# VHH binders against Protein HEAT-INDUCED TAS1 TARGET 1 (HTT1): the designs that were tried, part 34

Target 1, 277 residues: Protein HEAT-INDUCED TAS1 TARGET 1 (HTT1), of Arabidopsis thaliana (Mouse-ear cress) (q8lfw5)
Amino acid sequence: MESLLECFAITDGKCHPDCLKANNEQEDYDACQSAALVAVSLISSARVIFKIDSKYTEYSPQYLVDNVGKEEVEGEMDQPSCQYTVGNLLSYLVENVWTKKEVRQREMDQQRREFTVKDCFEFAFKKGLPRNGHWAHVGCIFPVPPFACQIPRVPMKGEVIEAANVSEALKLGMQQPAAARLHLFSPEFDLVGEGIYDGPSGNETRYVGLRDVLMVEAEKIKGETVFTVQICYKKKTSFVKVSTRSMILPLNGDDESQVTEPACLLVDFCIPRFSIN
Key: E = the ipSAE of ESMFold2; O = the ipSAE of OpenDDE; V2 = 0.75 times the mean of E and O plus 0.25 times the DockQ between their complexes.

## First folded at step 23 (VHH; framework vhh_7sr4_2)

Design aa1 (from z02 with S56T; at its last fold request DockQ between E and O 0.86; V2 from the best seeds 0.81)
Fold by ESMFold2, fold request of step 24:
Structure aa1 (fold): chain B 277 residues (1-277), chain A 120 residues (1-120)
Amino acid sequence: as target 1 above (277 residues)
Amino acid sequence: EVKLVESGGGLVQPGGSLRLSCAASGFTFSDYRMGWYRQTPGKQRDLVAGIYTGDTTTYGDSVKGRFTISRDNTKNTVYLQMNSLKPEDTAVYYCAAFRYTYPHSWEDYWGQGTQVTVSS
C-alpha cells in the first residue's frame, strides 16, 4: 500500500495544463479553500502540541475541499475500478493527467460547497485525513479517481470546542491557535499597517466579507483586549491586531433598511480538541 | 536550558489562601504567555489561569473571582494568588510557558509542579 501511495506522489507537481490554467484564474479568495487550509494548519499544530504527532505533520487541505459535505455512496469501494491498485492508478493518470489537454472548467472545478473551519474539524474527526501529498493532484481539475476512497487516512478523534465571547476565546487560545472569522472592510484593512484594525471608519468604506484567521496572541491596549490574528489576504500572510469591542457593522445593503445590533469584528472562534483515550 | 520552577504550594485549610510563584529562566520571558494548570490523578491538566504577553488574563470557570494571575517581567516570574480555597482545589499545580512562531512552531515549557492540598 505504501508503494502505491508513492506512485501517487510521483504525480506531485505534474498538473494538467488545464488545471494550472484554472488554478491561475481562480479568484483571490475561495472560502472553501481558505477554511480547509486553516483547518489543517490547526489540526497539525494541535497534534504536535498535544503530542499525538511526534513532529509537525501536514495533512491534505485538498481532501477537505473535495469531500466535506459529501455523503458516502455505499458499495462503491467494491467495484474493480475502485480498488487501489497500480493498474487503476496508471489508468487514471493516463486518462486524466498525461494525455488530456482540454477539460471543461465546470467539471474540473467540481461542485463547490460552502463550508467552514468547524465543518472541516467535524469531518476530520469523523473520517480522518490523509497526509499531504497522498491526495495531492487527484483533486486538482481532474475527476476524483474511483479508488480514492481507499487512500489511507490518519484517524482523528476529538471534538470541536467553540467560544461565544472574548472571555471564552482567551481560554481557547492559551495553549494552541484558535480559528476565527474576521469582518473585513476596505480600505481600512489595507491601511492598518502596525496599528489596530477597528473596522469601518466612514461612508467610503466597503464590506469585503468574512475571512478565516488564526488567533495567535492577545494584549490589553488602552484598557481593551486586542487580538493578534494571522491572516492570508491578497496572497500575503500577515499579523494584524484586531479590536474586540462591540460596534455597529454596516453589513446591510441599500436594498433594505434594517436595524443592526452591535457585533464584534472577530466571530466564530473554535479549536480542535483531540481525545487521548 | 529552559527552567520553570514552582514554589509556594503546601497544606492549607478550606477558606485559606496561598500564593504560588514560578521563576523562569533560559528564554526571553516577556515573549511568552504564561499559565497555571492543575491536575488531579487520572485527569488531564486543566487551565487554572493564563496571562498573555500583553497582560490580558483568562481564568477557568471554577476559580474565576478567587484566583488572580500576574507576571513581573523584571523578575521573570509569574504568580498565582489563590484565595477562598476549597477541597476541590487540591491538585498538583504546574507553571507553563507558550510561544507561537510563524509559520507553525508552538513552543511549550512546563515546570515540575507544586502540590496544593486543601483539607480540613
Scores: ipSAE 0.736, ipTM 0.900, lowest interface PAE 0.9, mean pLDDT 79
Fold by OpenDDE, fold request of step 24:
Structure aa1 (fold): chain B 277 residues (1-277), chain A 120 residues (1-120)
Amino acid sequence: as target 1 above (277 residues)
Amino acid sequence: EVKLVESGGGLVQPGGSLRLSCAASGFTFSDYRMGWYRQTPGKQRDLVAGIYTGDTTTYGDSVKGRFTISRDNTKNTVYLQMNSLKPEDTAVYYCAAFRYTYPHSWEDYWGQGTQVTVSS
């Protein structure tokens, strides 16, 4: 079954050239994609740590991107169009793959969704996650097939634990990887290198936004707790040391992405806690 | 073979002190964050203290100010100094090592535990 499902999976190497092109043109993952990537990584890691899985299992971030924030349709799985049949598959291919479209509906839908790593965890605990090889690759521009609801999901039971501050985050991140969101400023982040990212410093600073990251380590530098975070930025993964002492001031504007209160550069700490029973 | 061996546990009077040690072998100790956890029968294992690779420490709320975690990388040993012990500190204490290795692996190793009993 797994092998069969893998054959139907849309991976970077097997996906349509248009999709590959689109992905190559995308400079960075969007907020949802980033959140999903972080979420599945943390979930997989946590499952290993807590001996649910014997090894790291890649779960589908795109599944989260496709489904988190969407309203559930009751009885969807019972609809004829949602059945996993050759006919439905062919229909899907004709309509979506073999027909040229200027704008893919999936991309439009993804842009309309806003969710966090926390949301991803909650969704995963509710619905489970398919393996990565059983779902479309991250950034796939093709619509979700109706019969995708038939794709097996690994059930997950647990809850999201949040930390309100750095002190609590240190506790959460001790045994398992923790998620956080990082306020990104340019060019300071781009120029940080092996140094400590401490937020905006100059008049030419620009707020880029919040990016989801993994907390991977902590250390004391000059009496300050500094987190090492794993970040995927511009589709490149890197490790950055981040100041926890530096505070950012409220930004002017009504944008939800703007900081309204003094805050650390790292915020919104959370972990997936799996139920043992 | 990865091994974590706890020592220093035992029976102590309330208000007393114990120092737990955990000797690690079979892995690069300095690359791992170390932690002490405790568990009582029928309850979950809780964080007592943790020390990251960069010596940043964290403590459970109930032990903050009384317990101190430290590490000696030259000896591959993590310590837990427990002062002002209380009956509620009675538990099996476990030493643990954690490491994240990109891209996927979070590793954890656990000792067999050492009994700490605080009783009059």
Scores: ipSAE 0.853, ipTM 0.951, lowest interface PAE 0.5, mean pLDDT 90
ESMFold2, look of step 23: ipSAE 0.729; ipTM 0.894
ESMFold2 (binder alone), look of step 23: mean pLDDT 84; pTM 0.829
OpenDDE, look of step 23: ipSAE 0.832; ipTM 0.945
ESMFold2, fold request of step 24: ipSAE 0.734, 0.729; ipTM 0.901, 0.897
ESMFold2 (binder alone), fold request of step 24: mean pLDDT 83, 83, 83; pTM 0.826, 0.828, 0.825
OpenDDE, fold request of step 24: ipSAE 0.848, 0.847; ipTM 0.950, 0.947

Design aa2 (from z02 with H104R; at its last look DockQ between E and O 0.82; V2 from the best seeds 0.78)
Fold by OpenDDE, look of step 23:
Structure aa2 (fold): chain B 277 residues (1-277), chain A 120 residues (1-120)
Amino acid sequence: as target 1 above (277 residues)
Amino acid sequence: EVKLVESGGGLVQPGGSLRLSCAASGFTFSDYRMGWYRQTPGKQRDLVAGIYTGDSTTYGDSVKGRFTISRDNTKNTVYLQMNSLKPEDTAVYYCAAFRYTYPRSWEDYWGQGTQVTVSS
């Protein structure tokens, strides 16, 4: 089983030309992937910090992408198609790997789902996580095999801890990395460079949306708490200092994702808190 | 070798003050977050105060307004000024150092602790 599962492991995030193509063609932000990536990173880190794992373990973000938000099917494990058999494996390979399909429905389905880092944590605590080597790479457009339910998962016991404000977020981030969501505005975020991102600065600003970020550091600048966050934006990972004092105002526009009430730039702070096994 | 040595603990009356110090060695102090934690027998270790590398601070709810954490990077020392002490503050206080190197590296070091007893 181990050797077989390794076949699903993708080195360097690449498993199939179609996946590569899809990833390259993806221009827009995938919130689910982002959330999943942040989640598994924080989970892995937390497990090391609290000596559950001896070293950083790569857990599967794609597993979360594939499963979070889906309704549980009773008896799924008892279904013949869910069994780890050579037949099922071959069938899956024939249908999905060896037979080229023009449209990968999986992509369409994934775009319809929305979940947060918190959701990912909760799901992980409920279902566990497989290792990344036992699951497809993040962004894979291939369907999950029916027997995927048989793939070993590392059980995780814990809860999500949330912070309601910056003060609480500082507490959360003290001993482990914390997740947050950042309101992005263009071009202000694009132009921030090594400065402090403080949100919209004029009438020509455009709201980009919320992005999942990792809180990696905090500092006081002129009496203000400034978080350094890691963010993936426009397929680039960067570290950005973010103001916690700045408030965003409602913007006029047809974008349903725009905030309608004043809010902090960083919101939805949370961490995974593991229980002692 | 990494070492954190707490000092300044002791017995104090309610309403009194103590100043804890933690001297660090064996690592680049300025790169680490520093924190004070406290623990009583049979209970979990709780954050009292933390100071990030950029001097941003955080405090446990029960000590806000009474305790102040600070650091001197030139002395490799973190301090905890404890004012208006209460019996409930009685605990072993631990100094801790944390460094997170994104995305996969985490280091934590802990002192041996110093006893703080608040009693009439």
Scores: ipSAE 0.823, ipTM 0.940, lowest interface PAE 0.5, mean pLDDT 88
Fold by ESMFold2, look of step 23:
Order: structure tokens, then sequence, then C-alpha cells
Structure aa2 (fold): chain B 277 residues (1-277), chain A 120 residues (1-120)
């Protein structure tokens, strides 16, 4: 079974030009892919930090993209096409990876649902995760193989730990990176450079939405905590310092006439905490 | 060679004070966040206090208001001032250093610990 999994890994998500082209033409932001990538990064890190894995082990974000929030169909595993065999693997590769399957690509896109980093952690604790090479079509939108339930998964036991505020978030991020989401405003975010991102600053502000980030450092500036976060935005990974001040966020994009409840630019802090036993 | 060397532990009466120090060497001290953790036999290490590279601090719930963490980057030393000590503060206290290194590396270093005992 190990050699079959290694053969499947050879087809990592760049083997079919149509899949690569479709992925490159997707929107700048895919919430499910973003959440899955952050989640597996934090899982891999925590498992090494707490000595559950002996070395840094990459787990599959595509497995999360394909499976979070979906129910198994009763009896599906009993069908011949759903068995993890050399024949079924080759049929899948021929039909979906080595030939054009443009129609299938649209159907996969329609099935994806929005989920969060927290949802990914909860799913991983319930179902486990395969290693990246064993489920390695990240960014490829071909359909999930019928035999997918039989691909081996590393079991994971633990719980999600959340923080409601900056003080608690500092605890979460001390020994491991933590996930959060950042309220993003244009053009302010694009103009921040090496400064501190303070969010909306005038009538020209447009709300972009929430983006998943890794909280990797903190500092105190003029008595206030500023987090350094790692963010992938417009397909570029960078580090940004973010204010933690409470402020009025114009989520509708109109800040001169609308008042909403004060909020922080960073929200939804969480980490995975693994069980040792 | 990375080294973290704790000092300042000992026996103290309830209500007393101690100051722990941790001298660090073998890395660029200002790039690392520093923490104090404690462990009693049979339990996991728990966060007591942490200080990030830019001096933001965090504390465990049971020590907030009684303990203060600080760092001196010129001496490569982190401190834990412990006031109003209670018997439940009895533990081995460990100094730790952490750093995230892009793209995926997390470094952790630990000292050998110093015993703090709070009893009559």
Amino acid sequence: as target 1 above (277 residues)
Amino acid sequence: EVKLVESGGGLVQPGGSLRLSCAASGFTFSDYRMGWYRQTPGKQRDLVAGIYTGDSTTYGDSVKGRFTISRDNTKNTVYLQMNSLKPEDTAVYYCAAFRYTYPRSWEDYWGQGTQVTVSS
C-alpha cells in the first residue's frame, strides 16, 4: 500500500496543464484553501513542538478542502470503484489527472463550501489527516477519487483552544503560532509597508473582508500591543504589524455616516492543542 | 551552543517573594520571546509568564497580579519577580526561548529548571 501511495504522490497538483491554468485564474482569495493551508501549518508546527511528530511532517491541506463539512454516503466504501487498488488508482489518474476533465473541474468548484481554521482543526481531530504526498492535489480542482476514504490518515487527538481578546491571544501564541483572522481594508492595507496597519482611515476606505493569518510575534508600542502576522494576500506572503486597538469598523464601506460596535482588526484567535495520551 | 541558565530559586515562606533570573547565550537574545514555565511531578509544564520580543507580556491566570516578567536585552537575561507566594506555587520553574523562523521553523530552547518551594 505504501508504494501505491508513493506513485499517487508523483502526480502532485502540477501534472495537468488545465488544472494549473484553472487554478492560476481563480480569484485572489479562496477562503477554504486559505483556512486549510493555515490549519495544516499550525498542526505540523504544534506536533513537532510538542514532540508528537519526531520531525516536521507535512499534512494535506487539499484533504481538508475536499472533505470538511461533507457527509459520507452510506455504503459508498463497499462499491468496487471505491476500493484503494492499483486498478482504481490508475483509472482515476487516466480519467482525471492525465487527460482533460474540464467539466469535472466546474463541479468540484460548485461543491466547495466556506469553512474556517477552527472547522479544519475540529475535522482533523475527528478524522485525522493524510500526509501531504498521499493527498496532494492542492490547487487542482479535479474531483475527489472514489477510493478516497481508504487513503491512510494519521490520527490526531486534541481540541481547539480559542481566545476572546488580545490578552488571552498572547497566551495562545507564546509557545506555538496561533491562527487569527484580519479585517482587511483597501487601500490602507496595500499602503502599510513596514508600518503598523491601523485599518480604515477615511472616506476612500473599502472593506475587503476577513483573511486568515498566523500570529507570530507581538510588541508593545506606546502602551498598546501590536501583533506581527503572516498573511498571504494577492498571492504574496508577507509579515505585517497590526494594531489591536478597538475601533469602529465600516464593514459597509461608508464611515462618515455609519456607526457600528467597536471591534478589533484581529479576531477569531485559535490554536490546536493535542492530547499526549 | 544555546544555553539557558536559571537562578534565584529556593525555599520561601508563604507571602514571601523571590526573583528568578535566566541568563541566555548562543543566540541573538532580542529575536526570541522568553517565557517562564513551571512543572509539578506528574503534570505538564504550564505557562507562568511570557514576554515577546517587543516586550508585550502575558501571564497565567493563577499568577496575574503577583508575578512580573521582564527582560534586559543588554544582559541577555529574563527575570521573574514573584510576590505573595503561595504553597501552590511550589514547582520547578523553567526558562524557555521561542522563535518562529519563516517559512515554517519553530525553535524552542529550555533551561534545566530551578526549584521554588513555598512552605513553612
Scores: ipSAE 0.708, ipTM 0.882, lowest interface PAE 1.1, mean pLDDT 80
ESMFold2 (binder alone), look of step 23: mean pLDDT 83; pTM 0.824

Design aa3 (from w01 with G55D N104H; at its last look DockQ between E and O 0.87; V2 from the best seeds 0.76)
Fold by ESMFold2, look of step 23:
Structure aa3 (fold): chain B 277 residues (1-277), chain A 119 residues (1-119)
Amino acid sequence: as target 1 above (277 residues)
Amino acid sequence: EVKLVESGGGLVQPGGSLRLSCAASGFTFSDYRMGWYRQTPGKQRDLVAGIYTGDSTTYGDSVKGRFTISRDNTKNTVYLQMNSLKPEDTAVYYCAAFRYTYPHWEDYWGQGTQVTVSS
């Protein structure tokens, strides 16, 4: 079945053109795309660092986008259309990839969902992940194929390790990059340049939301720990220095002083820890 | 060629002190975070202490308050000051260097130096 997957050159590690068109019209990635991209990056890195993979191996972020957070229907895998066969693969491709359908009709059939990098790690430890190229990226704007659970996947065993504070985050990020989420405020984030992102600065600050990031470095400036994070924001990848001081963040729209409590700009630190076989 | 050379290991009595050094060559030292790891037979290497490129530090739980990591970028050397040593600190200690350059991770390891805390 590997050879048949290679015949899908337009889908080898790439999204369908209709999905790329719709995605390119967004100003930024949605939460599930962001989480999946960060998760596979950390999984690939950790597996090389800890010598589980002999070489850097790319895993499919699209498989995560297509499958994380979906409840399995009891008995669904036993149905004939759910078997991973050449016939079922071809039927899926004819119905969903090769025939023309209205893009909006296909997108209407997709279920909206939200998941985190942690959810992606837990999914990967439970179900495994296909290598990039083994999952043909047929689910970008198409329904998940009924035989998806039988497509070849690399088994992965492990646990998610989280850090509650800066001190523990430094420990997690020493030997491998760590995932985190960053509270973004406009215009402050857009204006940070090579400086330190300190979050909200005044009355005209707008809360943009949380973004998934990779913590990749740390330094001490005037006694304060500053993390360097890799972030993809407005589809541009950059490295930003972020303050770790505790502060009152105006996350609510109405009365920030009475609702919010002290928090950091970076939260939800985690890494995947793979089991030793 | 990248080299990390540990020194300063040896035999010491409980409560004693040792200072480990790791001399680095073959790469731009200031671009790499440095760490000390230790390993006993049958176990994976565990983090003892780490120092990021900007001098933020981290420590394993069992060594906090007893060990201190430091670096000297002019001498391309990282140090581990080990005080109040205990028999459980007995291990091979490895110097390590790490750098993340998207999307890849670089890691280099020394050959290790034995630290034995007897009695």
Scores: ipSAE 0.707, ipTM 0.887, lowest interface PAE 1.1, mean pLDDT 79
Fold by OpenDDE, look of step 23:
Structure aa3 (fold): chain B 277 residues (1-277), chain A 119 residues (1-119)
Amino acid sequence: as target 1 above (277 residues)
Amino acid sequence: EVKLVESGGGLVQPGGSLRLSCAASGFTFSDYRMGWYRQTPGKQRDLVAGIYTGDSTTYGDSVKGRFTISRDNTKNTVYLQMNSLKPEDTAVYYCAAFRYTYPHWEDYWGQGTQVTVSS
């Protein structure tokens, strides 16, 4: 197992060329990938802040993508297929690497599983996280090996703390980076540049969706709290200032008739809080 | 070397006031958000007040309306004006600096200053 993990570390978890191709062809991270990436970043930062880790550690976002939302199977670790054996390894390689197989099913399954940063935190506290080098790279389309359950995970003890509003978010984000979700509208987000993203500005606006972001800074501009967020959008990481005064009317699903209460552009604030012990 | 040095703590009567100062050195002060935290023995360190780089402020619920955090970037100093002090405010107060630089978060802490509110 250690030798295998070393190999993964050397390759930075990059696996089959098809995974790389798929990742490169992907227009953007899906919701799960985005959530997972934000989650592991915040977890790593928090662990350093709380002196659990001596330095920033890259944990595996793909591990979260692969496992969050799945039903727990009791005794999974006791299954013969879950054992790290040469036989299991060879079988996995034959079935998934050496045999040309369309791995579309995994993508479909991943798309069906919607989870949030909060879900990622909760899962991490429950199951721990492997290091990024010990797991497949984010966006990998190959099935996880049965013996993946044997891959070492760093145990984590903590809880998720949520903020209900901007004021609470300011408190949460003070000591550590916080997560939020941002309502994206096009072309306004694309055109914001160094300005303040304040949502839709006209009839030509298109709703893109919610994106997971890191809250990294706050400032008062003309009496308004403006958050600076880190976002990965269209495979580009950037920092954007976001208005908290602008309100939108979120739509429930595809039904335009279902309008929820006005909401801020930033929603679902949360942090991972690690236990002191 | 990064250094945060708190001052201004001491003994005060209930209803009294104190002003804490934290002098920072060894880093670009204006790039960091600054905060005051307090801790009592056996308890976790709690946020008292924070001021972001853009001067946005936040306060713990128990001190809101009584305490004011401010910063002077020309002096590399963050202040905590504490008014209407209560016995419950007795704690060691710590100054802290935070900055996020992708992908890393860094934090620095002072040694702390004792604040005691007692009749």
Scores: ipSAE 0.744, ipTM 0.900, lowest interface PAE 0.6, mean pLDDT 87
ESMFold2 (binder alone), look of step 23: mean pLDDT 85; pTM 0.844

Design aa4 (from w01 with G55D; at its last fold request DockQ between E and O 0.85; V2 from the best seeds 0.80)
Fold by OpenDDE, fold request of step 24:
Structure aa4 (fold): chain B 277 residues (1-277), chain A 119 residues (1-119)
Amino acid sequence: as target 1 above (277 residues)
Amino acid sequence: EVKLVESGGGLVQPGGSLRLSCAASGFTFSDYRMGWYRQTPGKQRDLVAGIYTGDSTTYGDSVKGRFTISRDNTKNTVYLQMNSLKPEDTAVYYCAAFRYTYPNWEDYWGQGTQVTVSS
């Protein structure tokens, strides 16, 4: 296992050409990937803040993508096929790498999963997380090897704290970065630049969806609390100021993604709170 | 050297007022959000008040309406005006500075100042 982990660490994000191609063709991270990325970032930060880790340690977002929402298998660790052996490794390679398959099951499974940053935190506290270099890269299309359950995980003790509103979010975000979800509209978000994103503004607007973000700063502008959020959109990371006073209104038309009731642009605030004892 | 020095603590009667100050040095003060926390022996340190870099403020529920946090970037100082003090406010009060610069988080803490509310 140690030798395998070393090999993984040396790959530096490299994978099979088919996987690289698939990832390159993906214009943006999906909801699960985004949630996982935000979650591990906040976990890493929190662990440094609370002096659990001496330095920022990268944990595996793909581990979350692969495992969150899945049922536990009793005795999995004791199954012969789940042992890290040369035989099992070779079998995996023959079946998944050296033999071309028409459909990659892992990709299909990923598309079927729906989970939030909160779910990721809860899962991490329950199962721990492997280091990023010890697991497949985010977006990997290859099936999880059965012996992956043998990969070491860093245990994590804590709980998820949620904020019901902006005021509570300000408290949560004071000592550590907080997670939120942002209602994204185009082209308004794309055009915001250094301004304040305040949601849809016309008939040409399109609802993109909810995106997970990091709240990194807050300020008062004309009596309004404005959050600066870190967002990964179209695989590009940026900082955007977001209005907390602006509300989403129902859009005209037959768009299935329309919001039926007024809502704040930022929702679902939460943090991972680590136990010190 | 980063330094946060609290002052203004002391003994006060219930209903009285105190104003805490925290003088910061050794870092770019305006780039940090500032906070006041308090702690009693054997208990966790809790947020009393926070002020972000853009002057957005937040308060603990127990002090809301009674305490006011403010900052003067020209003096590298954060203040906590404490009015209508109660015995329950007795604690060591700590000044803290925080900054997030992806992917790094920085925090600095003062040594604390004792606030005692007693008749």
Scores: ipSAE 0.856, ipTM 0.950, lowest interface PAE 0.5, mean pLDDT 90
Fold by ESMFold2, look of step 23:
Structure aa4 (fold): chain B 277 residues (1-277), chain A 119 residues (1-119)
Amino acid sequence: as target 1 above (277 residues)
Amino acid sequence: EVKLVESGGGLVQPGGSLRLSCAASGFTFSDYRMGWYRQTPGKQRDLVAGIYTGDSTTYGDSVKGRFTISRDNTKNTVYLQMNSLKPEDTAVYYCAAFRYTYPNWEDYWGQGTQVTVSS
């Protein structure tokens, strides 16, 4: 099985050119890609921290992007073309990766599902995850080869632990980083620098949306809990201090907006908790 | 060499108090969050109390209001003040230090100190 998995090195991790072109034409932000990246980062971290993996192991975010929310096809693993063999892999690569082919862009678009980091954790606990190098080459290719169901996945058992408030989030983040989602406002977020991101500050504020973040540190400043989060925004990874006070958030930026109930800038805290042996 | 040394454990009557100390060396103490965890035989380690680098604190549900974590960066020491002790608090208590620099995680643990609460 190792020599078959090494066949992906022939492509140097490159996806089919038509798939690459379609992906590159997307906007810079993709909520599903964001959730998948945060989820695998936290899974990889937690598995090392709790000594389930002996070393940091990169799992495939592309597998999550390709598969979260999709129904299983009965009997798929038993078909002859679904066998994970060098012949089937090479045939698929010749037909779909190494030759120029017309692709149905609509099928690519139909594979994009809205899901969260929590959904990714639940999926991983149900289905397991392949290592990044094994799936990244295959999962980028559309259509997914029939034998993809037999690419090895690391089984994962556990549950998602959520926090409803700041006090519980502090518990979740003590021994491992925690996932959360951050309400982003422009231009305030772009201007925060080394200060504390305090959300919207006036009529020139525009709501950008929710972004997945990693909560990595906390401090008390002037009686307020402030989390430090790691975020990738506009293709740049940075660390930002975020206020945890409750406030009214103008989520649409329209003067005629409906009143929004008080909320915190950081929501949806969760971690993966793996079963301990 | 990183070293965490717990002290202050022992036998105490229900309702009594103990103060645990953990002396740290071999790393820049102020860069690490510190925690106390406890373990009874046959169970996993549970968070008792934690203190982040910026002094935010968190507590396990069963010890809130009874235990207080604090740190002294000049002595490289973290403390756990344990009041109103109950027999259920009987466990080995471990000091831990954590630092996260994505994707690297550092964790260091002491060897533990026994706390026994019985009549």
Scores: ipSAE 0.718, ipTM 0.892, lowest interface PAE 1.0, mean pLDDT 79
ESMFold2 (binder alone), look of step 23: mean pLDDT 85; pTM 0.849
OpenDDE, look of step 23: ipSAE 0.833; ipTM 0.943
ESMFold2, fold request of step 24: ipSAE 0.689, 0.703, 0.679; ipTM 0.879, 0.887, 0.876
ESMFold2 (binder alone), fold request of step 24: mean pLDDT 85, 85, 86; pTM 0.847, 0.850, 0.855
OpenDDE, fold request of step 24: ipSAE 0.855, 0.845; ipTM 0.949, 0.945

